# VHH binders against Flagellar brake protein YcgR (ycgR), part 20

Target 1, 263 residues: Flagellar brake protein YcgR (ycgR), of Thauera aminoaromatica (c4kar8)
Amino acid sequence: MAELSTPSPASPAPLDGGRGDELEKFTLRGARQILQLLQDLITHRGLITAHTGGGHSFMTAVLKVDEERGRVVLDPSPDPQANRRALAAPRLTCVTQLDGIRIQFPLVGLGEGQDKGRPALFAPLPAEMLRLQRREFYRLQVPLAHELSCLLKAEDLARKPVEVSARVIDIGAGGVAVVVPTGAAEFVIGGTLPACRLALPDGEPIELDLEVRNLNRQTQRNGTEQLRVGLRFAALPRAADTRIQRYIFKTERALNAKARGGL
Below, E stands for the ipSAE of ESMFold2; O stands for the ipSAE of OpenDDE; V2 stands for 0.75 times the mean of E and O plus 0.25 times the DockQ between their complexes.

## First folded at step 1 (VHH)

Design pa1 (framework vhh_7pa5_2; at its last look DockQ between E and O 0.11; V2 from the best seeds 0.00; counts 0 for: pae E 9.0 > 2, grease 25.3 > 24.2, placed apart)
Fold by ESMFold2, look of step 3:
Structure pa1 (fold): chain B 263 residues (1-263), chain A 121 residues (1-121)
Amino acid sequence: as target 1 above (263 residues)
Amino acid sequence: QVQLVESGGGMVQPGGSLRLSCAASGFTFSSYAMSWVRRAPGKGPEWVSTISGSGGSTSYADSVKGRFTISRDNAKNTLYLQMNSLKPEDTALYYCAKDYYDEWGSYFDYWGQGTQVTVSS
């Protein structure tokens, strides 16, 4: 019998287990939460990458959750070698996404068998699942004293390059909102602004790509027209994300202390 | 906002050919690797092929090597899968999938609703 294997697709690497304290706030351990999340993966036909170790993985899906037997039923690989590696592995690390939220969970005690006459893989329900749902939609209102600005590399109406220094009015894990004078540049919803620079107080500006998500014109008290531009971070590196989250956390603490009369 | 729309599926006889397309919008297409994934009736998902953002690097599942060719046109924001020498086991719903890379690694963050390919006489 010839040995067959399927090349692994480009897929997410599992998160490092040595970062357990950093990941604890994203960890679900409630049985009902876990069951509901697994059911959501079934309903939305979630595409799961199961890592078997040694750089090997295969694609699978949760076919069903058997609450009474306390197990999850997985789709076997069409590649018998991938199935053999999965059954030999001490654990599977499953990685997937649902509505832009990364989900990761371990399965141990994997076995093979039949489910209603069809081959299937089985494992006990995971004891935990990671749901990397960042602080969604929270936007810190940036104090003027912080001088947060973003240098936008945009274009004018003639499609000529223009640089616009824009004040950042709010910032969250997924993006910023900025204000610019009306007419300073041409912005198109869905357009990408490459190589912009976000200036945070704690170091050198961050170079990043931004995507225009919304535009709102407004008139200031003095009659000056300005444009509010909502921008999403594209392909944000971890180091940049960490700096942004540190800024948000530190500023939140400072604002909370001021609201309570300061310590 | 991100949209992936597959097309080009249909019914063909064994040995025939089809070309699938995936129209992409809502993101910078050329910055991301793209994949095809299929689901056959009563079976789980099977990765088919991946192409790099530039189009210079490709990879294929063993089951389709030599018969399928992935390509992309970055000027048209379109991903393609040329499927030749089709077999009944290629019958499946074919999905276009977008890769995304961040500090947690790479993963598929969007896929379309799929286009049906049926190979039968």
Scores: ipSAE 0.012, ipTM 0.345, lowest interface PAE 9.0, mean pLDDT 78
Fold by ESMFold2-Fast, scan of step 1:
Structure pa1 (fold): chain B 263 residues (1-263), chain A 121 residues (1-121)
Amino acid sequence: as target 1 above (263 residues)
Amino acid sequence: QVQLVESGGGMVQPGGSLRLSCAASGFTFSSYAMSWVRRAPGKGPEWVSTISGSGGSTSYADSVKGRFTISRDNAKNTLYLQMNSLKPEDTALYYCAKDYYDEWGSYFDYWGQGTQVTVSS
């Protein structure tokens, strides 16, 4: 992607149904936890990008948490048009970064007024906040040239054991996404696949247990279907964790070097 | 460990000039877009300028166009903001920000501590 750098900070990552389960452990829903996190953003003077939809966003900050009224107070944009878009939006998606952790939260019911004689935006406290640690959440897109595969130990429709060689399309500290032919095996969300074998370059396959997190069907250009399976590392040995992190680091470094050298 | 260290802030009279610097370390500087963002007391944060990793593309807030120039020296891992024709309204804490793109999109993943610019007579 050789696009010009944008003058605005981040667009929010799309959060889809299957990946929502993986984000649940990073989702704060307790009122006290939400208040504490918002207060942390005030204390650290966190710079926030607020997305209003339609490719529009503005930079803001949490000025105050009004616990008595159950609302958050935000800095308005210096651009009146951005404030009008924000007020008209059914939802703001706020994205910020604090100490290597991506924080994302929705605000619904945005209003305007004054705080201590100064213009301000107000919203009810969010019902949930995402606190996504970059390392655990990051997924490296596996270069096709690496031919990285994982031998899955699964079951067919009759609960008979089968082995499926799956192509790894992305990998992170917490798991992999693979593609398999539709009908090759039955996968159950939350099910464990024991003693699978992950083949990384420059070493013997890693034996590990995988938990099925999500399933998505894909239709190829020729009309054939394949299944994308999201898999979590259920129990990762320290040596395996080190090898996976080394692969991710080396590959990302090489991809960044290639991008800079490309004309 | 990623670090962004701003310098060059200070007090200046209206119409004066200042040059801000941001020394970057702990990442491949030339691979990332960089930005300046400011926050004045009692005002919201304001994006000021962005420069692409190669330096081939720049953009500016309307409030600073024609007066400020963003640049970078990738050999020295340093981001600059040349500020000319300074006005009292430019008084703010100026932040250097690193832009990062991951599988979930882009975001500002690091900020410096900020450098104070005060424009007063």
Scores: ipSAE 0.063, ipTM 0.377, lowest interface PAE 4.2, mean pLDDT 79
Fold by OpenDDE, second read of step 2:
Structure pa1 (fold): chain B 263 residues (1-263), chain A 121 residues (1-121)
Amino acid sequence: as target 1 above (263 residues)
Amino acid sequence: QVQLVESGGGMVQPGGSLRLSCAASGFTFSSYAMSWVRRAPGKGPEWVSTISGSGGSTSYADSVKGRFTISRDNAKNTLYLQMNSLKPEDTALYYCAKDYYDEWGSYFDYWGQGTQVTVSS
């Protein structure tokens, strides 16, 4: 009876989503800076989404920074099940924003207890915090009406070549995020998908190589499970880059015009 | 600049009803899912409800299912939360929040100042 080693749950993707070198300049590692940023989150009552893995998340907030003990205090979820998941998770990925800047930080070693007689979650201070300005890593959320798609050349669980038509949900200069049905193909972080085809509204599909940078199984609130795949443009011809940029700019302009009541 | 402004909160008796509104500006409202989140005194924030950009899909926390209804008017850039059969445990500051999804996951990238809902006899 060969013990089918249940594949170890994929370690939560590193904070860098595979952009390690590019994100370094936006990563805070100084203790004082981290403390200050956490304090700012307290001051501004930041709403934090804490991801526990497996497509699960809960809302929390930083209640206190305990510098003496080197720990952060968080609000627990009103949902006991969410708290159980959080405590069982090897790592939380916390995401929020402050003053229009996206903030992300990991928490490991989560525990539960009481703070001033109230239930609380405790974790050691994060070793790093990522601050990203949208302008630097801007990804256009693709309007549903545009129906952008990417034909992915991938493999199934049997390593049989398969083509998967994936909906593009966001696009930037560096890559795309797509959604695929669960089980449509097997993706490996760091793997290359060669000769994929990105369909833009303005012409023929763009052939390009894609690198898998992020995998996120999401259970939609309606109970439907989808796989979000973050893909980097591994080899993008200059002409293709120009088309992608043009599409982004044109779409942004249109969206902004609509937002201003012009359309 | 993205702005979310909640209104419609107030004091109501148990079993009463309120309708919250959120006026959105500074972004293409119909392109984003929107959510209501609440924070009760002494408790962590709690997700209440979400509606898709088109309004075709809605979801609710179990605590409010059957009592609350989320809706939106994309022509008016306004999000709504109809709250019926209100209970004391619904007392909270209610936030309108903009859903966002990027390569790192889903989160709320913007939220308002909140509107206070108090359910008391």
Scores: ipSAE 0.725, ipTM 0.894, lowest interface PAE 0.7, mean pLDDT 87
ESMFold2 (binder alone), look of step 3: mean pLDDT 82; pTM 0.823
OpenDDE, look of step 3: ipSAE 0.598; ipTM 0.843

Design pa10 (framework vhh_7pa5_2; at its last look DockQ between E and O 0.14; V2 from the best seeds 0.00; counts 0 for: pae E 11.7 > 2, framework grips, placed apart)
Fold by ESMFold2-Fast, scan of step 1:
Structure pa10 (fold): chain B 263 residues (1-263), chain A 120 residues (1-120)
Amino acid sequence: as target 1 above (263 residues)
Amino acid sequence: QVQLVESGGGMVQPGGSLRLSCAASGFTFSSYAMSWVRRAPGKGPEWVSTISGSGGSTSYADSVKGRFTISRDNAKNTLYLQMNSLKPEDTALYYCAKDSWEYGDLFDYWGQGTQVTVSS
């Protein structure tokens, strides 16, 4: 469904990427809860983006839940190639939302057939469904023009204290991702960086403790290596939380206004 | 409560024209991009066109470019789709859809649809 995209890319990536422990509290595993949520998608005619892997996806909807046979019935894509990719995929990752709540679930064992004489796709009921209010998982990609930075208090490879000014590349309710030159400091997953300073527009830097959650090494076009560090807010005062949420909201609205011509 | 109510569908001959309307309520209409999506019998949904909240930007599926025009009247909370040079393959139920760009997915609300049938 490439035609479904606006000029700016739509279809946000599925959530997971090793966040299983953090997402468990938002995961529905009860059969009745799953059936009720699927029925809500039918009632509200929820439009679903089904990801088949390799960057491919198509638009679908739940047509019905067949409780007797333990399966969901889905609209096939008007593109026969999308349907063949879906049938060949080991798993579909379905993403949708209802009333500001993001819903994501896997479908395994997709088959094809007919429902009341019309083509349909069939899959067993999902064993789990993720249900998140947007603010709990959202990460704002920080515009380069904002020059958002975080002064990290860490140790170098010789265990000596160092301060590293890191560029913030994304920010959410729970943390930030930053980039630093490889070798600028030692980062250990699960380690705490105390008294770091997050510089937001209009005000003094926010002092906060950050926990290292993930590390990803990348090579820039100029051949320079840099390290992407995912950092969780270990403790966040209410005033700091308010300022961060205000920045996210304001920036997102401004980006939406530029990309879509809205307010 | 968000409501989207489509109208203006009907039966038309190939080469004819129709204008669809969508009356929106329950949200700040001008703050959201709006789209038209269609569903033909036995087919999944197909995106047709999108217009930004201000009306300053529009986009179209390749199958309808040059034939369809999306527009909006923010003072009336109404979305329009002017369909010209209609073809039999344009036969479908046409839905008005509200963009939920702020939440990272494309749509969060749809109307009941209005039927367009192109036949001789």
Scores: ipSAE 0.006, ipTM 0.331, lowest interface PAE 9.8, mean pLDDT 79
Fold by OpenDDE, look of step 3:
Structure pa10 (fold): chain B 263 residues (1-263), chain A 120 residues (1-120)
Amino acid sequence: as target 1 above (263 residues)
Amino acid sequence: QVQLVESGGGMVQPGGSLRLSCAASGFTFSSYAMSWVRRAPGKGPEWVSTISGSGGSTSYADSVKGRFTISRDNAKNTLYLQMNSLKPEDTALYYCAKDSWEYGDLFDYWGQGTQVTVSS
C-alpha cells in the first residue's frame, strides 16, 4: 500500500520582491507617523471601509486616538451583524483615503466598549499604515545618473528676470521637485514660472509653465544650503505629458530590473 | 484632483425640508454612481442613497425612503439630496461620496460633509 505522498501545497510564489520593496517605501511604521495620520483622518472626518473577511465590510470612522492606552477608537456599525462579524474577525483591513492617497492599515484585537457613554469599537494602534499613491500622484526619484534638469525662468530679489538651471530630484505626472542654490532666485508659493524648459534624456527640452507649490530649505551634510522647490505643471501639452509618462515608466522598469538582479 | 464639496446643510425644525448640494470636480462626473452617506453622533456612518451615473436608477435606505430624493445634474457636475419631512433622527453630517468598486471599497472619494441638525 504505497502511501501516496500528497504533494505539499506549493509555497505561494514569493511576492515579487520588487513590489514588496516598493510597498515598503509607502509603509509607515513609525509610531509618531501613525498617530499623526490617524489624527489627520479624524481632522478630515475620513470615512473608513473596514473589511472583516469573507467579502464582508462596513463603514466606520476614527473617533479618537488614545495615546495613553495605545488604542484607536472607531465608530460601530449601525448594523449589529456587522459589528459581530468585526469582533469575530481575527483582523480588520481598514481602507480610506486622504488628499487623494489611498490608505490601508490592519487592526487586530478588536473589542467593544463605551466611549463617553456611547458604544464604540476599540483596537490597539496599527503597527503599520500603507499609503498608496495613485499613479498620477506617484513621484519617481530621479537617479543621479540621469542628470535631469529644469531651466527655470524666475526673478531675483530685485525682480529682474533670471534663468536658473535646477536639478530635478523627483518627477511625477503632476510636477517636479528641483533643487536650486540658495539665493539663485526668489520663489513665491502660488507663483507661476512661464516658459520653463524641462530636459529629459530622450530628446529636446519640453517647454512648460510651472507653478510653485512648496519651498523647503535643506542643509546638506557639507553645510551648504539648498532650496528644494516643488513645482506643478501648470500647462502641459499632451505630447509633453506622454514623454514624461514614458520616461517615468521606463525608469521605473529599469530600477525594478536592477533591484531584481537582472541588470 | 477629485474634489467633492457639500453644501446646503443647516438647522431645521421637525417636519421641515432641506436641499443638499455636492459640487464635483476632477473626474467625469456622469461616468460614476454617486451616493450620500451620513454620520450621526454616536453612530457609525450610514448609507442614505445612491444614484447611477446617468441618473436613471436610484436607491434609498429604508430609513429615508419616501422622504428623501436623490438627483443629479450632470451638466453642472452637481449631486442633490432633497430631504423632506425631516426628523430628529436625521441629524447628522452628510457626505457626498463617489462610488468605487476597486478592492471592494464602497467609495474612493468623499467631501468634508455638511451638517444637518433637526431640532425643535
Scores: ipSAE 0.750, ipTM 0.907, lowest interface PAE 0.7, mean pLDDT 87
Fold by ESMFold2, look of step 3:
Structure pa10 (fold): chain B 263 residues (1-263), chain A 120 residues (1-120)
Amino acid sequence: as target 1 above (263 residues)
Amino acid sequence: QVQLVESGGGMVQPGGSLRLSCAASGFTFSSYAMSWVRRAPGKGPEWVSTISGSGGSTSYADSVKGRFTISRDNAKNTLYLQMNSLKPEDTALYYCAKDSWEYGDLFDYWGQGTQVTVSS
């Protein structure tokens, strides 16, 4: 019985599979490839964020792979509540990186037990693992001076049409994150917002369909609560993709020059 | 490319103090929340503390609240963790972690870590 919601610590967001975005070409499904990648994580002591759902996550690591039993063995959290949430969750989404390569994999059927007399979490080997290079997961933090915005065509709490002009806070190949006032519209994870307009500095706004992937409450400096909305591009024509990649490249280059130009 | 380099670890007696630093490069430091996480020998990683990109909001794990202070100097691209009243239970490898958003609870990069050992 929870008292009040507690802010989650910083952790990497899972990348979604989706009909408009395709991660299948980056998905490993071969048993030997999966075993080797898990072994690499063990060897390098990779820090893993395990997402249990409902905005909750905990830190873990792969202790070993038991090939004979077809299991992966994970560190339990020092926080007993995190362990209870993990054991109750139908699925863990594990996110980490290794040498700049993003790795994501699901674990299903998590159980509690012991490994060599120490508490541990167990799960069957994942059936798939994503391996992504920087381009596939990179999100550029948008400078405030760019005033990048996205016009969202959504519904209010009474299910009536509403247009919300939202500030874009990050942008990547697969989507954007925006900030809106709490209660500005009804957002449903998995819901589609058709014919939204993304305003980039170069040229006319891009019309695109967006899918809501995550919602997080955030508190501004003055205590005002806002809603961060993670949005995926449903299907992105090549011309629109090119404009977005160009914006990211130009902005990243300008920011990198500024970050080093004070030396 | 993003780099996070932790320093300031070492050996200290119980009740002592230590200040960790994390030098950040390859990104606009002030735009991202930053965290400290730690990994004790034979145990899983544990979140320690988070600070917003501006430095205006902080949060701490219950195990360190009142003893540890997270801070940042955005002009120097440096994250700090002041650790007071250290206990043997604080012995761990401490990592600096970068969040992907200004006010988010997510991170996508972490450093090599710096060892803190609290013993007699």
Scores: ipSAE 0.000, ipTM 0.378, lowest interface PAE 11.7, mean pLDDT 79
ESMFold2 (binder alone), look of step 3: mean pLDDT 82; pTM 0.831

Design pa11 (framework vhh_7pa5_2)
Fold by ESMFold2-Fast, scan of step 1:
Structure pa11 (fold): chain B 263 residues (1-263), chain A 119 residues (1-119)
Amino acid sequence: as target 1 above (263 residues)
Amino acid sequence: QVQLVESGGGMVQPGGSLRLSCAASGFTFSSYAMSWVRRAPGKGPEWVSTISGSGGSTSYADSVKGRFTISRDNAKNTLYLQMNSLKPEDTALYYCATLYEDSYFHDYWGQGTQVTVSS
């Protein structure tokens, strides 16, 4: 009964399409700004998760920007089925991250062909790109060495209280994303998890009320499932806000110093 | 600081063998699943193999099943990929990566080690 699919590289779930009032301030629509951001993705060899709808996605990268033809050239998937799904999709939603900055953009009218004798995917330049650089939407990718965890107070399938220790994979001023073993608890988008405990490297765990914002289910090749849960801080005490901001600041400073030749 | 350092690549003839190593530091190695990912000339990144934190579960891309074996030594914080019956199509830069969901590879990929299979 169970069917296993080929794993597709995934980024955090796509945000609402950049046309909401709150996201409008972070949406780039200038042609030169869009071209520069795409060039930055090429320079950094940034991995892009392209969502084709229906829960399908694949890993790609921008190979070049063809300004004269007004199009972007993408690295095709080594999986022919992923390429066929992408070509059949009315829209790709591309999600990536550079230096903690979330970047999201649509591609419409995907085609296939050759670039200098090699297979390639082509799409018109996006008319808009979302770039979340503001404090409220900035997401620090949690260094693996920090082993951050959040103890979630949730419910199982029988509506009985359970505690689940979840690994924190990213953190921002507005919330965290965590990984939970599938089946450990039931999550409902918009549901509140009261009195959860966020463990930062220094000091006592922070007690937080968290709201479930998104869910992304992943199936491992061995059949084990993991669930990514996006959680918003529903009520954040000032002392907790200060500690989270201090952690983000110190970690970003350390990462930036290492990128520039070390501390 | 998390560090992943790949080694063991080189040039081999078709049918040959290589053993890749990945030395990990700065995190609790045994708590995380590890993967090998490769990037061939003119192709996007291709997942090759994953091993669970305990080493009890392994998985492989269809293109390498029966030829490659992933393993780990948690006491040495080292990940391995034994590559047998190498084909020209296995020519790629091979990366060691942490995996925290089935299809997502953390940005702690090392610099990679080059494998070239040619006659």
Scores: ipSAE 0.000, ipTM 0.157, lowest interface PAE 15.8, mean pLDDT 76

Design pa12 (framework vhh_7pa5_2)
Fold by ESMFold2-Fast, scan of step 1:
Structure pa12 (fold): chain B 263 residues (1-263), chain A 119 residues (1-119)
Amino acid sequence: as target 1 above (263 residues)
Amino acid sequence: QVQLVESGGGMVQPGGSLRLSCAASGFTFSSYAMSWVRRAPGKGPEWVSTISGSGGSTSYADSVKGRFTISRDNAKNTLYLQMNSLKPEDTALYYCAKPLYDEFGYDYWGQGTQVTVSS
């Protein structure tokens, strides 16, 4: 879709399941740890973005843990359509933050009912929860209006050099995710793309070596296929790191101001 | 191995001052640019200031320029943020930030130190 879809300013997109092996060391499976973490979210009023699939999400919170029935109680959305999508979804992917640490967990078997006479959503306790180090948690969703791009120095299927201008869809301290048309270039997980050029506002493009970390093929609603490529900064000069961090925090501040202004 | 420990936060009235410190260990401190980043409850991170490894260059967010001063003491492996003319909007958890290029992702956050500006 060509027109603007701005993600929730309060929460980042969920992490890809294809990173399962790398995320195993950050996954909590102990019942006591899971209960303690959920209770911490309640105590600190942690705001949760619940992803229902198909690009849909809503804001919720854990209201309480019902250990007797093995369930969590969630705050329903004020939007009835969001609640209907959630109830129809095979799973919710819940993303939140506690003390700067990213927390992500699945909920399966969502139901609706009442808690003390008020509407509520119920789900079985998650069997696992992901808790990431602060260094690995934050990615800014890039506004389409910024037209942020990265010129990729890649190879085609015959290993001939090709240049692809890719749209940057998210950016963090460790890398970017870009979208390219399917077939524009060949990407191999672990492969290096040398001398790529990241165009940030207010300055010359930054020359970067990028490592391919993940690939996800997406079919758009108009029937065209696009490839989402996750790219790690292989070696980042300090001046470039400073500019990237400044862009991230300045943009996040602007998005938060827009949300408070109702625009 | 890498450790960052922030301190110096507290409660202060509008117009007051605080000085934050960050004690760094486990890496060659003078070889890295260092930043201060803040996060208000329920909000994303806001970059505040950066200083080069040598201390020769500094930069500031527009919201704090003229009120905050970043500095470092490479002999003591310590980063500082002098905060003057504090406003209620400066209320946040303040983090010392450092990139960690040799490992997965960036270890750019310490434990943080809370600053509350209220009358």
Scores: ipSAE 0.000, ipTM 0.102, lowest interface PAE 18.8, mean pLDDT 76

